# VH-VL binders against Autophagy-related protein 27 (ATG27), part 31

Target 1, 150 residues: Autophagy-related protein 27 (ATG27), of Vanderwaltozyma polyspora (a7tfh9r21to170)
Amino acid sequence: LKCANNRVLRKYHIDKHSAKKSVARDTPPSKTTEKWYVNPCEEHPADDIYDGCDKSDDICGIVMVDLPVFNKDPFVIKRIEATDMASFTATEESNALVLRYTGISWGQNMVAANIRYFCDKNSNEDEITSSIWANNDISIIIKGPSGCKK
Key: E = the ipSAE of ESMFold2; O = the ipSAE of OpenDDE; V2 = 0.75 times the mean of E and O plus 0.25 times the DockQ between their complexes.

## First folded at step 21 (VH-VL; framework fv_navenibart)

Design j4 (from g1 with heavy chain I50Q; at its last look DockQ between E and O 0.90; V2 from the best seeds 0.00; counts 0 for: pae E 3.3 > 2)
Fold by ESMFold2, look of step 21:
Structure j4 (fold): chain C 150 residues (1-150), chain A 121 residues (1-121), chain B 107 residues (1-107)
Amino acid sequence: as target 1 above (150 residues)
Amino acid sequence: QVQLVQSGAEVKKPGSSVKVSCKASGYTFTDYWMNWVRQAPGQGLEWIGQIWPGDSDTRYNAKFQGRVTITVDKSTTTAYMELSSLRSEDTAVYFCARLEFEGWTEAFDIWGQGTTVTVSS
Amino acid sequence: DIQMTQSPSSLSASVGDRVTITCKASQSIRSYLNWYQQKPGKAPKFLIYKASSLQSGVPDRFSGSGSGTDFTLTISSLQPEDFATYFCQQYYSYPYTFGQGTKLEIK
């Protein structure tokens, strides 16, 4: 996105930051790893992205499963990428900047992503504090400077 | 009804300046980039620059940097383009155009009628 | 700057013909290309955005295709009001640049 061209996003520090998160958990007989990368603005060039993400991604989500009992390498069970192929809107809620991506392809399914930014003036980096799947949609909460007005 | 209405034709001498106005109506003036594009006789289109009326942030085509100034008056919803040190090759029709953007789409969806600027001695 | 090259420079056609105009970018612009129609003495009229999406009110006989460096505007059945000059324009990077134009004339 050219965030400077968007009448909502232009008001925020969102063009200066990206956010990453990787979470691993035991899901016997497997181990599951979920990786998220969020970088909506072209003004902040993609760098240090997860293997399997594209530099053109606004959002990249990868879910991998490891089945060590079967001596198998980890494999991807879910990959979602929000790019310029998706539809996009930005809105302001009373306490959050909200980005909504729709029409994201995942296999035969279409997925939506909702990214909510909350301002944290005491942080100098964005942090993904929540990633929740519901009804083929992903909801991500980010706290940090991006949600703060310029 | 969204429209852009420009000032009338200008005849100028080489070395002088011209200032063209563009009055916007029918939309929120401060929420869209206002652009200037010119077209020499029988030629294609050339982007000059743009301004964000909300904060007067500007971007210019490097070809015109140093000779062009784009400004706005928010109270009259009017944009201005001033081109200095005029030469005969600056003879053209000058258009203002609104940049429509939504997500990843960007296009000049609304254009002014054009202002003919003729530079001759 | 990204150069946009159109072909042909001019083209003669009859009402009802299928017309194809091409536009080539000097480097990849993904799908960030618009098409405009301009009649003599008038401002350009916006037709197609993002290479293939028709603007509201544009007849469905117009279509666009392409990605990367090579793009095509097609008019499937030419109408009398379609005789005009057509321009492509990239918005991938600044400065915005236009093709040289293709003049579509009555045969």
Scores: ipSAE 0.392, ipTM 0.799, lowest interface PAE 3.3, mean pLDDT 89
Fold by OpenDDE, look of step 21:
Structure j4 (fold): chain C 150 residues (1-150), chain A 121 residues (1-121), chain B 107 residues (1-107)
Amino acid sequence: as target 1 above (150 residues)
Amino acid sequence: QVQLVQSGAEVKKPGSSVKVSCKASGYTFTDYWMNWVRQAPGQGLEWIGQIWPGDSDTRYNAKFQGRVTITVDKSTTTAYMELSSLRSEDTAVYFCARLEFEGWTEAFDIWGQGTTVTVSS
Amino acid sequence: DIQMTQSPSSLSASVGDRVTITCKASQSIRSYLNWYQQKPGKAPKFLIYKASSLQSGVPDRFSGSGSGTDFTLTISSLQPEDFATYFCQQYYSYPYTFGQGTKLEIK
């Protein structure tokens, strides 16, 4: 997105930051790693993204499974990508900036994503504090400077 | 209705400056990029620059950098384009145009009627 | 800058004809392309956005297609009011750039 060309997004510091998250969990007999990359604004070019993601992705989610018992490398089970093929809306709520993407590819399915930005003026980095799937929608919560108004 | 009304035709000498106005009405002036585009006689369209009236954020075509100044008066919902050091190649019809945007989509959906600027010795 | 090249520069056609205009970008612009119609002495009129989406109020005889570097504007059945000059415009990157135009004249 050209965030400066959005009357809502241009009011926030979202054009200066991106967010990444990598969480690994034991899922016996395997290990599951969930990775998220969120960078809505073209004004902030991606410099370090996960393998399997494109720099043009506003949202990229990867779920990998490692099966050590089989001495195999981790493999990707699921991937989610939001690009300019999706629809987009930005709205201001009482205490959050909300980005909604629809038409996101998730395997053979199309899903929606809701990204909620909460302002943290004391942080220099965006932190993904939550990523939850519900009813074919992904909900991502980000806390950091991006949610703060200029 | 939404409309843009521009100032009248201008005849200028080389080396002089011209300032064209664009009066906007029928929409929230501060919520859309206002653009300037020109068209030389019998030629295509050339983007000059744009301004966000809400905070006067501006972007210019590098071709015009240093010669063009785009400003707004929010109280009268009027945008201005000033071009200095005029040369014969600047002879053209100058348009103001509103940029509509939705998601990744952008388009010039509303145009002024155009202002003819003639530069001749 | 991204250069936009239209083809042909001009063409003649009759009412009822199917007409296709092409626009080529010097580099990939994905689908970030618009089409405009301009009549003599008038400002351009917005027709199509994002390569293939028809602007509200524009007749469905107009259609757009393409992605990357190659795009087309098609008028399925020309009407008298369709004789004009057509321009493509990319908004993939700044500065915005236009094709040189295609003048559609009556045969």
Scores: ipSAE 0.719, ipTM 0.885, lowest interface PAE 0.9, mean pLDDT 93
ESMFold2 (binder alone), look of step 21: mean pLDDT 93; pTM 0.947

Design j5 (from g1 with heavy chain W104F, light chain Y96W; at its last look DockQ between E and O 0.07; V2 from the best seeds 0.00; counts 0 for: pae O 6.3 > 2, placed apart)
Fold by OpenDDE, look of step 21:
Structure j5 (fold): chain C 150 residues (1-150), chain A 121 residues (1-121), chain B 107 residues (1-107)
Amino acid sequence: as target 1 above (150 residues)
Amino acid sequence: QVQLVQSGAEVKKPGSSVKVSCKASGYTFTDYWMNWVRQAPGQGLEWIGIIWPGDSDTRYNAKFQGRVTITVDKSTTTAYMELSSLRSEDTAVYFCARLEFEGFTEAFDIWGQGTTVTVSS
Amino acid sequence: DIQMTQSPSSLSASVGDRVTITCKASQSIRSYLNWYQQKPGKAPKFLIYKASSLQSGVPDRFSGSGSGTDFTLTISSLQPEDFATYFCQQYYSYPWTFGQGTKLEIK
């Protein structure tokens, strides 16, 4: 996504940052690891991304499952990837910058992603504070400098 | 041609207020952030604040919070900086500066000629 | 706030000399640093952005380098019109801050 060409995004520092999150949880009899990479602006080259993601992805979500009972390596059961090929809108809602992607491939399904950016001028890095699935859509909340206006 | 033209020099007493204007021309006023920067005699540059003319969204250097007000008049493509409770330390040349922003470019590319504000008893 | 410290505060040089000015940030600012040139009685002039990108119209004898906390501005062969004061400026986080300046004088 060319953020400089977007009427809304050009007002924010989102073109200078990216966000990553990796969370593991017990899901008996397995363990599940959820990884997210968010970098909407092509102006900010991807420096460190997860295996299985593409540097051109605006959003990359990976869900891995580890089944120790089978003595096998963890495997990816779900992957979500969004690029500029997906439908995109950026809006300002209350005190948040909201990015919405639609038409994202999720296996055999199409899903949407809502990314809400909240400004934290005291932080030097974006932090993904929440990633929730609801109604076949993913909602991501990011707090950090990207949500701040220039 | 793109240019910023500021109002004339000001001489003020301590405790008073000053309002400096910056007339923009040669570009779409509402497509660029406008900034105010000052420079005390023989000193460096100090960022005061920034405003988006389209909706008047404004940020201030906390150092000036409560004393400075930045506004715009879209109809005349003019930005204003008002500083109250003036002190001798506020004596400086005040500049308006347009922010160029594209990709990783975020710089003051166009400057006004400066407005000298002298605060003395 | 992020403090920007330039070195030296002043220096003398001759036409044709290679000149290097340094700028140090109190914390990492990645590459979000600009350089400006200012002549007496004039507003600053935009030279370099993102530490090393030359602004259009600026002579290629000017160059910038660095990342994180340490940055340099280099003039490969000093010209008469280059005698001025130079400032670095970070735009990594608010409030945006400038170095104290480096005055380049003719020897």
Scores: ipSAE 0.024, ipTM 0.648, lowest interface PAE 6.3, mean pLDDT 89
Fold by ESMFold2, look of step 21:
Structure j5 (fold): chain C 150 residues (1-150), chain A 121 residues (1-121), chain B 107 residues (1-107)
Amino acid sequence: as target 1 above (150 residues)
Amino acid sequence: QVQLVQSGAEVKKPGSSVKVSCKASGYTFTDYWMNWVRQAPGQGLEWIGIIWPGDSDTRYNAKFQGRVTITVDKSTTTAYMELSSLRSEDTAVYFCARLEFEGFTEAFDIWGQGTTVTVSS
Amino acid sequence: DIQMTQSPSSLSASVGDRVTITCKASQSIRSYLNWYQQKPGKAPKFLIYKASSLQSGVPDRFSGSGSGTDFTLTISSLQPEDFATYFCQQYYSYPWTFGQGTKLEIK
């Protein structure tokens, strides 16, 4: 995205940050690892992206399953990438900057992503605080400087 | 109805300047970028520059830097393009065009009718 | 500056013909390419964005394809109102640049 040119995004510090999160969960008989990377703005170069993500990704999500009890190698069960091939809108909701990507393909499936940014003036970096799947949508909450108006 | 209406044709001498106006109506003037593009006779299109009417943030094609000034008057919803030190190769039709930014789309969706500027001795 | 080169510069065709116009960029512009139609004495008309997406109200006989450096505009069955000049335009980086145009004439 050229965030400085967007009528909504240009109001925010979003062009200076990216956010990453890796979460491990017990999902017996397995363990599940979710890795998320969010970097919407072309003005902020992609850096230290996860294996399996591309530098052109605005959003990259990788979900892996590890089955150590069955002596099997970890494998990827979901890979979600939002790029300039997706449709995009930016809106302002009650105290949040909201980015919505639609038309994200995963195999034969289409998924949507909603990224909600909340301002945290006490932080120098964006933090992914939530990642929730519902109805083929991924909702990600980010707290940090990107959600703060210039 | 969304419209861009430009000022009339101009005939100028080399070394002089011209100021073309573009009156916008039917939309919120300060919510869209305004551009200037020109077309010499029998030639293609050439982008001159862009302005954000809300704060007058401007960007120019380096070819025109130093000779072109793009401005707006928010009270009359009018954009202006002034080109100085005119040369005969500046003879062209000058268009204003509204830029639509929607996600990953950037396109000139609304154009003025064009203003012919002729520079001759 | 990214140079946009169209071919052919002109072509003659008959109503009902399939025509193809190409546009080459001097470097990759990914899919950040628009197509415009211009009739004599008129402002350009926006046809295609993002290389292949038709603007609302554009007949489906128009199509676009390509990515990277090579792009194509196709008119599948030429109509009388399609005789015009066609321009490609990149919006990958400033300054935005246009192809020199392809004039489509009645044979």
Scores: ipSAE 0.080, ipTM 0.689, lowest interface PAE 6.0, mean pLDDT 87
ESMFold2 (binder alone), look of step 21: mean pLDDT 92; pTM 0.935

Design j6 (from g1 with light chain R30K S31R; at its last look DockQ between E and O 0.73; V2 from the best seeds 0.00; counts 0 for: pae E 2.9 > 2)
Fold by OpenDDE, look of step 21:
Structure j6 (fold): chain C 150 residues (1-150), chain A 121 residues (1-121), chain B 107 residues (1-107)
Amino acid sequence: as target 1 above (150 residues)
Amino acid sequence: QVQLVQSGAEVKKPGSSVKVSCKASGYTFTDYWMNWVRQAPGQGLEWIGIIWPGDSDTRYNAKFQGRVTITVDKSTTTAYMELSSLRSEDTAVYFCARLEFEGWTEAFDIWGQGTTVTVSS
Amino acid sequence: DIQMTQSPSSLSASVGDRVTITCKASQSIKRYLNWYQQKPGKAPKFLIYKASSLQSGVPDRFSGSGSGTDFTLTISSLQPEDFATYFCQQYYSYPYTFGQGTKLEIK
């Protein structure tokens, strides 16, 4: 996304940052790892992304399952990615910048994503504080400089 | 209604400068990029540059870098394009065009009527 | 810069005909392509965006397709008002660039 061309996004420092998250959970008899990469702006090229993600992805989500009992390598069970087929809107709320993507591929399904940016002027990095599925929508909360106005 | 109204035709000598104006009305001037595009006689369209009226963030086609200056007057909702060191090859119809940005769409949705600039000895 | 090449440069057709214009990019532009219509002495008119999305108010006889480097504009059944010059335009990267145009004339 050309963030500078968007009258809302151009007001924020979102064009200078990206966010990543990797969370591992015990899911007996397996272990599940959830990875998220969020980089909406083309102005900030991706440097280090997760395997299975494309540098052009605004959003990439990967769910991996590890079955230690079988002594096999972890495998990907689900992947989400926002491509040029997705639609996008940016809105300003009272305390957050909200990005909405629709038409995102999630396995065999099409889903929507809501990314809420909260400003943290004391941080130099964006942190994904939450990633929650509700119905067919993923809600991602990011706290950091991207949510701050220029 | 949304419209862009440009200044009248210009006849210039080589080496001189021309400044074309584009008056915007019917929309929030500072919420849309304004572009300049030209078209030589019988030829295609050539993008010159773009400006964000809100803060005058400006980008130019490298082909015109150093000769073109794009500015705005927010109080009159008018955009300007000044081209210096004019050459015969600069003879063209010059258009201002608003850029609509919605989602992944970037398009010139509103155009001025065009300004003919003729450069001749 | 990304070069846009249209084909053909000109063509003649009759009312009711199906017409196809092609546009080729020198590199992949994904779907970041627009189509415009221009009549003599007038500014271009916005028709199609993102390769295949029809602008509001444009007749559905107009359609666009393609991705990557190859794109097409199709008019399913030509009407008298459709005779004009058509331009493709990429917005994948700066500078924005246009095709050289395709003049559609009455046979």
Scores: ipSAE 0.594, ipTM 0.862, lowest interface PAE 1.1, mean pLDDT 92
Fold by ESMFold2, look of step 21:
Structure j6 (fold): chain C 150 residues (1-150), chain A 121 residues (1-121), chain B 107 residues (1-107)
Amino acid sequence: as target 1 above (150 residues)
Amino acid sequence: QVQLVQSGAEVKKPGSSVKVSCKASGYTFTDYWMNWVRQAPGQGLEWIGIIWPGDSDTRYNAKFQGRVTITVDKSTTTAYMELSSLRSEDTAVYFCARLEFEGWTEAFDIWGQGTTVTVSS
Amino acid sequence: DIQMTQSPSSLSASVGDRVTITCKASQSIKRYLNWYQQKPGKAPKFLIYKASSLQSGVPDRFSGSGSGTDFTLTISSLQPEDFATYFCQQYYSYPYTFGQGTKLEIK
């Protein structure tokens, strides 16, 4: 996205940050890992992204399973990537900047991603604090400078 | 009823300046980029520059850098383009155009009627 | 600057014909390309954005395709009101640049 040119996004520090999070859970007999990368603005070039993500991704989500009991190597069960093939809108809610991506293909499914930014003026970096799936939609909450108006 | 209405035709001498106006109505002037584009007789279109009326963030085609000034007056919802050191090759129809900008889409969706500028000795 | 080259520069066609106009960019512009229609003495009219998406109110006989450097505008069955000059325009980077135009004339 050219965030500095967008009438909503240009009001925010979003063009200077990215956010990433990796979560692992024990789910015997397996272990699952979710990796999320969010970098909406092309003004902030991709840096240190997860293996399997592309530098042109606005959003990259990778879910892997590890089945050591069955002597299987870890493998990816879900990959979603929001790029310029998706539809995009930015809106303001009373206390958040909201980015909505739709038309993200994953196999036969269409997924949507909702990224909600909350301002934290005392942080120098964005932090993904939540990632929740509902009905093929992913909702991600980010706290940090990107949600703060300039 | 979104409109861009431009000032009338001008005849100028080489070396002089011209200032074309573009009055916007029917939309929030400070929420859209405003552009200037010209078309010489029998030629294609040439982008001159762009301004964000809210803060006057302005960008020019390098071909015109140093000769062109794009400004706005928010109180009259009017954009201006001033071109100095005119030459005969600056003879063209000058258009203002609103840029629709959403996501990965940018397009000139509303155009003024054009202003003919003729530079002759 | 990204150069946009259209072909042909002009063509003659009859009502009902299928017409194809090509636009080539000097470097990849992904799909960041628009098409405009211009009739004599008038400002351009916006037709297609993002290479292939029709603007609201544009007849479905118009279609666009392509990505990277090569793009095509197609009119599937030419109507009398379609005789005009057509321009492509890239918006990948500043300065925005236009093709030189393709004049579509009635035979």
Scores: ipSAE 0.426, ipTM 0.799, lowest interface PAE 2.9, mean pLDDT 89
ESMFold2 (binder alone), look of step 21: mean pLDDT 92; pTM 0.937

## First folded at step 22 (VH-VL; framework fv_navenibart)

Design aa1 (from j4 with heavy chain A107Y I110Y; at its last look DockQ between E and O 0.82; V2 from the best seeds 0.70)
Fold by ESMFold2, look of step 22:
Structure aa1 (fold): chain C 150 residues (1-150), chain A 121 residues (1-121), chain B 107 residues (1-107)
Amino acid sequence: as target 1 above (150 residues)
Amino acid sequence: QVQLVQSGAEVKKPGSSVKVSCKASGYTFTDYWMNWVRQAPGQGLEWIGQIWPGDSDTRYNAKFQGRVTITVDKSTTTAYMELSSLRSEDTAVYFCARLEFEGWTEYFDYWGQGTTVTVSS
Amino acid sequence: DIQMTQSPSSLSASVGDRVTITCKASQSIRSYLNWYQQKPGKAPKFLIYKASSLQSGVPDRFSGSGSGTDFTLTISSLQPEDFATYFCQQYYSYPYTFGQGTKLEIK
């Protein structure tokens, strides 16, 4: 996205930050790793993105399963990438900047994502505090400077 | 309805300056980039630069950097483009154009009528 | 700067003809390409955004296609009001750049 060319987004520090999260969970006999990368604005250059993500992704989500007890290499079970092929809107709720992506292609399915940014003036970086991928719906909460007005 | 009305034709000598105005009406002036584009006789279109009227943030084509100044007057909803050190190759029709944008699309949806600037000895 | 090269520079055609105009970018611009129509003495008129999406009020005989570096504008059945010069324009990166134009004339 050119965030300077979005009437809502240009009012926020969102063009200066990205957010990453990697969470591992025990799911015996396996381990599940969920990785998220959120960088909506092309004004902020992509840096240190996960393998399997593209530098042009606004959102990249990867879920991997590791089966070391069975001598299996880790493999990806879910991957989603929101790009300029999706539909996009930005809105302001009383306590959040909300980004909505729809029409994200996942195989034959269409996925929707809602990214909610909450202002945290005490942080120099964005933090993904919640990431939920349920069926064809993705909800991500980010706290940090991006949700603060300029 | 959206209207962009430009100032009248100018005849200038090399080395002088020209300032073209563009009066906008029918929309929220501070919600759109205002752009300047020129067209030399029998030639294509060349983007000069843009301004965000809300904070006067500007972006210029490097070809014109140092010779062009784009400004606005929010109280009259008027944009201006001033081009200095004029040369014969600056002879062109100068257009103002509003940039419409949404998501991943951007395009010039409304144009002024054009202002002919002629630079001759 | 991204150079936009149109072909042909001019084209003679008759009412009812199908015509195509091509536009090639010097590097990938994804689908970030617009088409404009300009009649003599007039400002350009916007036709197509994002390579293929028609502006409201543009007749459906106009269509656009392409991505990456190669793009086309097609008029399926030429009408008398379609004789004009057509420009492509990229908005992938600054500065915005235009093709040199294709003049469509009556045969």
Scores: ipSAE 0.532, ipTM 0.834, lowest interface PAE 2.0, mean pLDDT 90
Fold by OpenDDE, look of step 22:
Structure aa1 (fold): chain C 150 residues (1-150), chain A 121 residues (1-121), chain B 107 residues (1-107)
Amino acid sequence: as target 1 above (150 residues)
Amino acid sequence: QVQLVQSGAEVKKPGSSVKVSCKASGYTFTDYWMNWVRQAPGQGLEWIGQIWPGDSDTRYNAKFQGRVTITVDKSTTTAYMELSSLRSEDTAVYFCARLEFEGWTEYFDYWGQGTTVTVSS
Amino acid sequence: DIQMTQSPSSLSASVGDRVTITCKASQSIRSYLNWYQQKPGKAPKFLIYKASSLQSGVPDRFSGSGSGTDFTLTISSLQPEDFATYFCQQYYSYPYTFGQGTKLEIK
């Protein structure tokens, strides 16, 4: 997105940051790693993105499964991508900047994504504090400077 | 309804300056990029620059950098385009145009009626 | 800057004809292309956005296609009111740039 061309996004520091998170958890007999990269604004070029993500992705989610018992390399189970083919809206709700993407590709399905930014003036980096699937939609919460108004 | 009404035709000498106005109405003036586009006789369209009236953020076509100044008066919801050091090649119809945006999509949805600027000795 | 080249620069057609106009970008602009219609003495009128999406109120006989560098505007059955000049416009990067226009005249 050209965030400066959005009347809502241009008010926030979202054009200066990206969010990145990798969480691994035991999922017997496997280990599952969930990776998220969120960079809505093209004004902030993507850097150091996860393998399998494109630099043009506003949102990239990767779920990898590792099967240690088989001594195999981790493999990707599913990927979610929000690109310029999706629909987008930005709104201000309850002290949060909310980005909504619809028509996101997730395998053979299309899903929606809600990204909620909360301002943290004490942090210089965006942190993904939550990533939850509900009703075929992904909800991501980010806390950091991006949620703060300029 | 959205309306963009521009100032009248101008005839200028080379080396002089021209300032064209665009009065906007029917929408929130501060929430849209206002653009200036010109069209030389029988030619295509050329983007000059844009301004965000809310904070006067501006972008210019580098071709005009140093000669063009885009400003707004929020109290009158009027945008201005001033072009200095005029040349004969600057003879054109100048349009103001509102930029609408939807996600990654951008387009000029409303245009002024155009202002003819003629530069001649 | 991204150069936009339209083809042809002009064409003559009759009412009821199928008309095709091409727009080529000097580099990939993905689908970030608009089409406008302009009549003499008037400002351009917005027709199509994102290469193929028809603006509300525009007749279905208009359609757009293409991505990357090659784009096409098609009028399936030309009507009298369609005789005008058509412009493509990219918004992939600044500065915004337009094609030189295609003048559609009555045969």
Scores: ipSAE 0.790, ipTM 0.909, lowest interface PAE 0.7, mean pLDDT 93
ESMFold2 (binder alone), look of step 22: mean pLDDT 93; pTM 0.943

